# VHH binders against Enoyl-CoA delta isomerase 1, mitochondrial (ECI1): the designs that were tried, part 4

Target 1, 258 residues: Enoyl-CoA delta isomerase 1, mitochondrial (ECI1), of Homo sapiens (Human) (p42126)
Amino acid sequence: QRVLVEPDAGAGVAVMKFKNPPVNSLSLEFLTELVISLEKLENDKSFRGVILTSDRPGVFSAGLDLTEMCGRSPAHYAGYWKAVQELWLRLYQSNLVLVSAINGACPAGGCLVALTCDYRILADNPRYCIGLNETQLGIIAPFWLKDTLENTIGHRAAERALQLGLLFPPAEALQVGIVDQVVPEEQVQSTALSAIAQWMAIPDHARQLTKAMMRKATASRLVTQRDADVQNFVSFISKDSIQKSLQMYLERLKEEKG

## First folded at step 3 (VHH)

Design r01 (from c02 with G56D; framework vhh_3k1k_2)
Fold by ESMFold2-Fast, scan of step 3:
Structure r01 (fold): chain B 258 residues (1-258), chain A 124 residues (1-124)
Amino acid sequence: as target 1 above (258 residues)
Amino acid sequence: QVQLVESGGALVQPGGSLRLSCAASGFTFSDYSMRWYRQAPGKEREWVAGISWSGDSTSYEDSVKGRFTISRDDARNTVYLQMNSLKPEDTAVYYCAAGKYTLWSRTYSQYDYWGQGTQVTVSS
């Protein structure tokens, strides 16, 4: 199992723990298990909030699985990207209160997950950075992820962060507003429980309608052009120069490990 | 109303051939990878074959490679398992499973939708 769900039905909260070793990469299987786990919680009236965290501290999620984006068919890239879009749409528009308890590094696709949440708590560890660093790999964040970051930290900060592929350490993450709290690592879980209780004190109908109103324009922009976004991704990722860049990165990563 | 209905199970002689079908309804079939599993009496469920949601990639358990072929027909919402050169050890209940954007390889996922199964018996 790549997703562990620890329910506390009496509190109306579940803790969803990422367990996709070694680094919680967003593989096709992990993306699918995340969506199905979220859907089960959404369909269970016992739950009003979900805390997302890693089963093991150190890495929240390393982001997209580059092996899903290199040396594969165009049809594989299309399917992978549809799965990524589905995760973002389901998390971003969820009627549940979502809190990310970021107990590890949170680059790229990890930051995508964190950005969908209503509230973000980051452990105060200088090795745990958060940001959309796609440009450092020669790839780009899709427009809907760019919009999500821009809505969170503002246009100019988002433009600088995205163009330079910035990863923010905890103090800078708090200052730029990509996270809401920075706390000692041993307090991340208790802080998340306190935060989610505050959000759940608001009546569901009013909170959910406000969330939908605030997020509708951003989500709808992807919904109306999902297929075009898939085709754009497939076209971009399939370029020889991009494939060679990704292959080189994966080979380097393998050499550093072995 | 998600349903997976397997058919085609029969008694066949060793060396024979059989084609299993799995008809899917209640979900967007083209978004789902499809898998075949089997379970012999007293054994755990074993993954047999998988096909990606695009149909471009297939994967097989080592014991069936070269003998079994998985395919899909999205116009008919059906996945097939063509079984050739059947052996007595292929005797099992065969199950169809569907998983949205899941791997089609040896990964067992408890989040898959499952059919009721179809019995295949290989004996003289």
Scores: ipSAE 0.000, ipTM 0.133, lowest interface PAE 15.3, mean pLDDT 87

Design r02 (from c02 with G56D S57Y; framework vhh_3k1k_2)
Fold by ESMFold2-Fast, scan of step 3:
Structure r02 (fold): chain B 258 residues (1-258), chain A 124 residues (1-124)
Amino acid sequence: as target 1 above (258 residues)
Amino acid sequence: QVQLVESGGALVQPGGSLRLSCAASGFTFSDYSMRWYRQAPGKEREWVAGISWSGDYTSYEDSVKGRFTISRDDARNTVYLQMNSLKPEDTAVYYCAAGKYTLWSRTYSQYDYWGQGTQVTVSS
């Protein structure tokens, strides 16, 4: 099981723990389990909020699984990207209060997950950075993820962050506004429980309609051009130069780990 | 042209059964979650049931659990609502809604496609 769900009995809250070793990479199986777990919680009237965190501290999620994006067929890339889109759409539009308790490094696809949440708490550890660093690997964040970041930190900060592939350490993450709180690592869980309780104090009907209204334009932009985005991703990732870059990176990882 | 056309509404006696159908056209049906809503006279529209685009997950409003069953036939671009043990309180216009990659549970998504509705009346 790659996703552990621990209900906080009676509080209307579940803690969703990522457990996809070694670094919580968004593999097809992990993406599928995340969506299924979220859907089960949304269908259960007992739950009004979910805290997303890593089972083990150190890495919240390293992001997209590069083995899903290299040495495969165009059909595989299409299926993978549709799964990534599905996770983002489901998290971003969820009727549940979502709080990310970021107890580890949060680059790229990890940041994608965190950005869908209503509130973000980051452990005060200089080894734990958050950001969309795709350009450092020669790939690009899709427009809908760019929109999500831009909505969170503003146009200029987002443009600089995306072009340079910036990863923000805790103090800078708080300053730029990509996270809402930075707390000692030992306090991340209790802070998340406190934060989600405040959000859940608001009547669901009013909160949910406001969230939908605020997020409609961003989500709709992907919904109306989802197939075109898949085609653009498949075309881009299939380029020889991109495939060679990814292959060399994967080979370096193999050399470092034996 | 996107269309959702509901059918199957009728007058039935308490304890009776009805099967509602919603025929979809003008979009890729298999990409859409499908939901049923109802609106009773003088009341707000309420969510009744939902089914995921995969068909693997269904959800129901508490008042209809155990009595209603939602299903889909992607080959026919149709979603169904089987209603058993009908009560006077189930009297309403029933609406079909389709949302691309949206949740099948209670959601406030604003890019759903909507049908025109079919009237269900439960009385003696």
Scores: ipSAE 0.000, ipTM 0.175, lowest interface PAE 15.3, mean pLDDT 87

Design r03 (from c02 with G56E S59K; framework vhh_3k1k_2)
Fold by ESMFold2-Fast, scan of step 3:
Structure r03 (fold): chain B 258 residues (1-258), chain A 124 residues (1-124)
Amino acid sequence: as target 1 above (258 residues)
Amino acid sequence: QVQLVESGGALVQPGGSLRLSCAASGFTFSDYSMRWYRQAPGKEREWVAGISWSGESTKYEDSVKGRFTISRDDARNTVYLQMNSLKPEDTAVYYCAAGKYTLWSRTYSQYDYWGQGTQVTVSS
């Protein structure tokens, strides 16, 4: 199992722990299990909030699985990107209170997950950075993820961060507003429980309608053009120059591990 | 320690078929893209076909497209080239090549390992 759920029905909260070794990469299988786990919690009247965290400190999620994005068929790229879109849509529009308890590195797709949450807490460890660093790999964040970042930190900060592929260490992450709190690593879980309790003190009907109202325009932009976004992704990723860059990066990662 | 051993080369008549095999040892086969090259007498070695490390993507030289099929069996550490509708111009020594996570086309790929080759002759 790649997703562990620790329910506390009495508190109305579940802790969802990422367990997809070695680095919680968003493989097709992991994306699928995340959506199923979220759906199960949404359909259970006992739960009103979810804390997302990693089963092991050190890495929240390394982001997209590059092995899903190179050396594969166009049909595989399409299926993978549809799964990425589905995860973002499901998380971003969830009626549950979502809090990310970021107990590790959070680049790219990890940051995608964190950005969907209502509140973000980052462990105060200079090795744990958060950001959308796709441009450093020669690829681009999709428009709907760009919109999500822009809504969180503002247009100019988002433009600079996305063009340069910035990863923010904890102090900078707090300053730019991509995270809401930075706390000692051993306090991340208790801080998340305190934060989610504050959000759950608000009546669900009012909180949920406000969240939907605030997020409708951003979510609708993807909903109305999902197919076009998939086609754009498949066309882009299939370019020989992009495939070469990704394969060279994978080779470098394997050399560093060997 | 690293070895690529080609087999299956033979004399065939025009229009015939052959299946070439390349058995790999000494490395983690599933991490490597695999390619076939050929060299005719007095000609440069040319790329023929390639298959990605995942097996889901293949590329072919234009002159063999629709006639040749590259495939791999990672359980047996083997790459294959199925050659159909063979022509006299396909006569060459066929070489297997492997490169870790490299592109499987000649335009972009760097090759780490090479086999010794297997002779294919297409003649009446």
Scores: ipSAE 0.013, ipTM 0.494, lowest interface PAE 8.6, mean pLDDT 90

Design r04 (from c02 with G55A G56D; framework vhh_3k1k_2)
Fold by ESMFold2-Fast, scan of step 3:
Order: C-alpha cells, then sequence, then structure tokens
Structure r04 (fold): chain B 258 residues (1-258), chain A 124 residues (1-124)
C-alpha cells in the first residue's frame, strides 16, 4: 500500500499518510492509489475532512516521478499526465475539507498536492522547502498549476516564483502566503487537527458551495481542454533537449545514491 | 567504425509477412533508442516504429499499428521489425536509426547513426 488512511477517533476526520518510498514520488501507481483513497473517503458519510501528511520522515513528497517522464512511449506520457490532471482535479474540487500537514520537503508535485488543500501547515525546519521548482529542471508548470499558485500568492509573487523555480524555506513560505502556518515539527499534527476542526465547524452545504464557487473558473479551464493539455505535455516532454536533460538528471541521482 | 546493417528485405505477396533485422556495431547499443524509417519512391522518409534504450516502451506510426512489432536483442546488438499483413503501400526502402538517449517516437528528428536501408516490395 502506498497510501495509509487512519480514522481520527470518530471526529469525522481521516489522516491520509503518503507511503511511497523513498521520497513519495508521484508515480502512476501512487497517483492512482491517491485518487481511489480520496474517492472512498468522499463516498463515506463518516468523513467530512482529510489531513494529508507523509509517513516518510523528512519528505512530504518530492513531486513528479521523473522515470514516468523519460525513456517511455508517448502513450505512457499521455497516461501519466492524465493521472496527474485527475489527481489535481479531484483534490482541488473535493467536497471534503483538506488540510496539508507538511512534515517534510515539498517541491514541485508535492507543492501541487499542498496547493489543492484548503489550509497548509509547514513544519519549521530549514530543510523543508515548498515551491514549484520545475524551471530549474528545464520543464514548466502547466497553466492550471500556475493558476493555482497565482490564486494562492498573487500574480507578481507567482510569476517570480515560477520563472526562478523558487523553493521557499518556512519563514519565507509564510511571508509569501504559500503556507498558512509554520509550527515546530512536533506540533504539526495537533495544529492540523485544530485547523480542520475550525473548517468543519462551518455547515457543509455553505462551505462546499463557497469552495466550488471560488474554484470553478480555475478547474473548468483544465476540464474544457484536458486533451489539449495532454498533447502539449507529450509534445514538450518528448523534445530531444528535454529528454536528454531528464536522462542526465536521473543518471546524476543514480551516482549520488550508489 | 560505427555501423548499422539492415537485412531481411524481400519481395512478398500482399497479406504476407517479413522480419527485418538491423545489426549494430561500434557503439554501446544499450544506450541507444532504435527507430525504423521507410522511404517510398518520390516520397520523404517517414518514421515507422521506435523502441526505447530501456526496451520498456515501443511506439508506432498509425498506419502500421497492430501489423508491425519492433523488438530488440541487446545481447546480439540487433533491433527487429516484424511486419505482418503487408500491403502494397508498405513498399519502401526501410532504414534503421540510432540516437543516444533519444526518443523512439516521431518527435525526434536528429539521430547519431543511420543504416543504408533494405528494400521491401509488396506486390503480386
Amino acid sequence: as target 1 above (258 residues)
Amino acid sequence: QVQLVESGGALVQPGGSLRLSCAASGFTFSDYSMRWYRQAPGKEREWVAGISWSADSTSYEDSVKGRFTISRDDARNTVYLQMNSLKPEDTAVYYCAAGKYTLWSRTYSQYDYWGQGTQVTVSS
């Protein structure tokens, strides 16, 4: 299992723990298990909120699995990107209260997951940075992820962050508004439980309709052009220069681990 | 010193089958994605099929999907193209191409090495 779901003592809350070693990379299998787990919780009337956190020490999620994006067929890239889109759409539009309890590093695709949540809590550890750093790898964040960041931190901050591929340490993450609280690591879970209880105090019908209204334009932009976005991704990732850069990066990672 | 040598080209009846081979030498074959291209008289060279350097993935041009299969044998430094249900429009010179860490799909246009080709003729 790559996703552990722990009921929170009947409070209407489940804790969803990422367990995809070594760094919670968003592989096709992990993306699929995340969507299935979320759907099960959405269909269970016992649950009104979910806290997303890592079972892995030190890493919330390292982001997209580069092995899914290099040395594969165009059909594989299309399937992978559809799975990434599906996770974002399901999380971003979820009727559940979602709180991310970020107990580790949160770059790229990890930040994608965190940005879909209603509230973000980051452990106060200088090694736990959050941001969309795709440009540092020579790749780009898709427009729907750019829109998500822009909605969270504003246009100017988002443009600077995306162009430079910034990863924000905890104090800077709080200052720019990409996270809502920064707390000592030992307090992340209790802070998440307190935060989600506050959100759940609001009647579901009013909260859910407000969330839908606030997020409809952003989500619809992807929904109306999913296939075009898939084709754009496949065309981009398939470029010789991009594939060569990704291959070189993967070879460097192998040397560092071996 | 680098060589790609295609073989297996022949005259065959419509509906028949052929297996093309491309033997590689002078480079580290397992680092290279392999592709098959074809060129009919008076037409541009077109991509037919590709296989990744990892052998995990294959891809095909739409007109050959379900009829052609690309495979590789790294122990023999050889890539194969199994062609079934051949049609007159498959008549062409078939070339293999190798590119280090390149894609096996049509999005790549630059390759490190090319073979000299093998003639496939499909007619009655």
Scores: ipSAE 0.000, ipTM 0.110, lowest interface PAE 18.8, mean pLDDT 87

Design r05 (from c02 with G56D Y101S; framework vhh_3k1k_2)
Fold by ESMFold2-Fast, scan of step 3:
Structure r05 (fold): chain B 258 residues (1-258), chain A 124 residues (1-124)
Amino acid sequence: as target 1 above (258 residues)
Amino acid sequence: QVQLVESGGALVQPGGSLRLSCAASGFTFSDYSMRWYRQAPGKEREWVAGISWSGDSTSYEDSVKGRFTISRDDARNTVYLQMNSLKPEDTAVYYCAAGKSTLWSRTYSQYDYWGQGTQVTVSS
C-alpha cells in the first residue's frame, strides 16, 4: 500500500502518509489510492481533519510520474490526466480540514497537493523547496492549477513563479505566501497537529460552507471543461518534441542516480 | 548582489586537459545545486554536468561521462569542472548555474543565477 493512514483516537484527525518509494511520484496507482483513502476518511464521521505528509522525510512528493507521460498511448495519457484532475478536485473541495506537513522537497505535482490544503507547514531545510516548476521541464501547469496558485499568492507573484518555474526555498516560500509556516524539521508534525486543532475548533457546517463558497468558482471552471483539458493535455504531451524532451530527462535521471 | 564568475577557459590541443572554476558570491552557496552548461556558436545551450548542494551526487551528459568531473569547495564558494581527454567537439563557451532543488538536473532546478561564461577552444 502506497498510502498509510494513522488515525488519532478521539481527536477526529488522521495522518495520511505518502509511501510510494522512491520519491512519492504521482503514478496512476498512487493517485488512485490517494483518492480512495480520502473518500474513506470523508465517509467516516470519526474524522474531521487530515494531515498529509511523507512517510519518510526528504521528499514530500516529486510530483507527476514522468513514466506515465512518456512512451505510452494517447489513451493512457488521457486516463492519467483524468486521475490527476480527480485528485485535485477531491482534495480542493474536500469537506475535511486538510493540512500539509511538508517534510521534504515539494515540486510540481507535490506542490499541487500542498496547494489544495487549507494550511501548509514547511520544514526549515534549504534542501526542501516548493513550487510549480513545470516550465523548466518544457511543459505547462494546467489552468486550474494556475488558478489555485494565483488564489494563494496573487496574480503578479503567480505569473512570475509559473513563467520562470520557480521553486521557493523556505524563507522565500513564507515571504511569497505559498506556505503559512516554516518551522524546524523536527517540529513539523507537532505544528501540524496544533494548526489542525485550531481549524477544527470552528463548527464544521460553517467552515465547510465557507470553504465551498470560496472555492466553487475555481473548481467549477475545471468541472465544466474536464474533457477539453484532457484533450489539450494529450495533444500537447504527445508532440514529438515534448516526448523527446521527457525521454532525455528520464535518461538523465538514470545517470544522476549512478 | 549575486555573481557567478567562470574562469579557466583556454585554447588546448585535442587530448589535453583544463580545469574550469566558477566563483560564487552574494548568496548562501552551500544551499544551491551547481551545474555546468556549454554553448557552441549557432547551437542551443547544452547541459554538461551537475552536483547536488551536499556534494554527495553528481551527474553527466553521455558525451562527457568518464572524461569530465564536477566538484565543489563550499569553503571557497567555488564549483569546478575538470575536463580530460578534450575533443574538438568540446569547443564552446562554458557557463555555470546555481539553482535550489533536491533534483540537480536542468529540468527540475530553478536557475536563479547564471555566469557570463568562459571560452574553451580545442584545436591545433
Scores: ipSAE 0.000, ipTM 0.122, lowest interface PAE 18.5, mean pLDDT 86

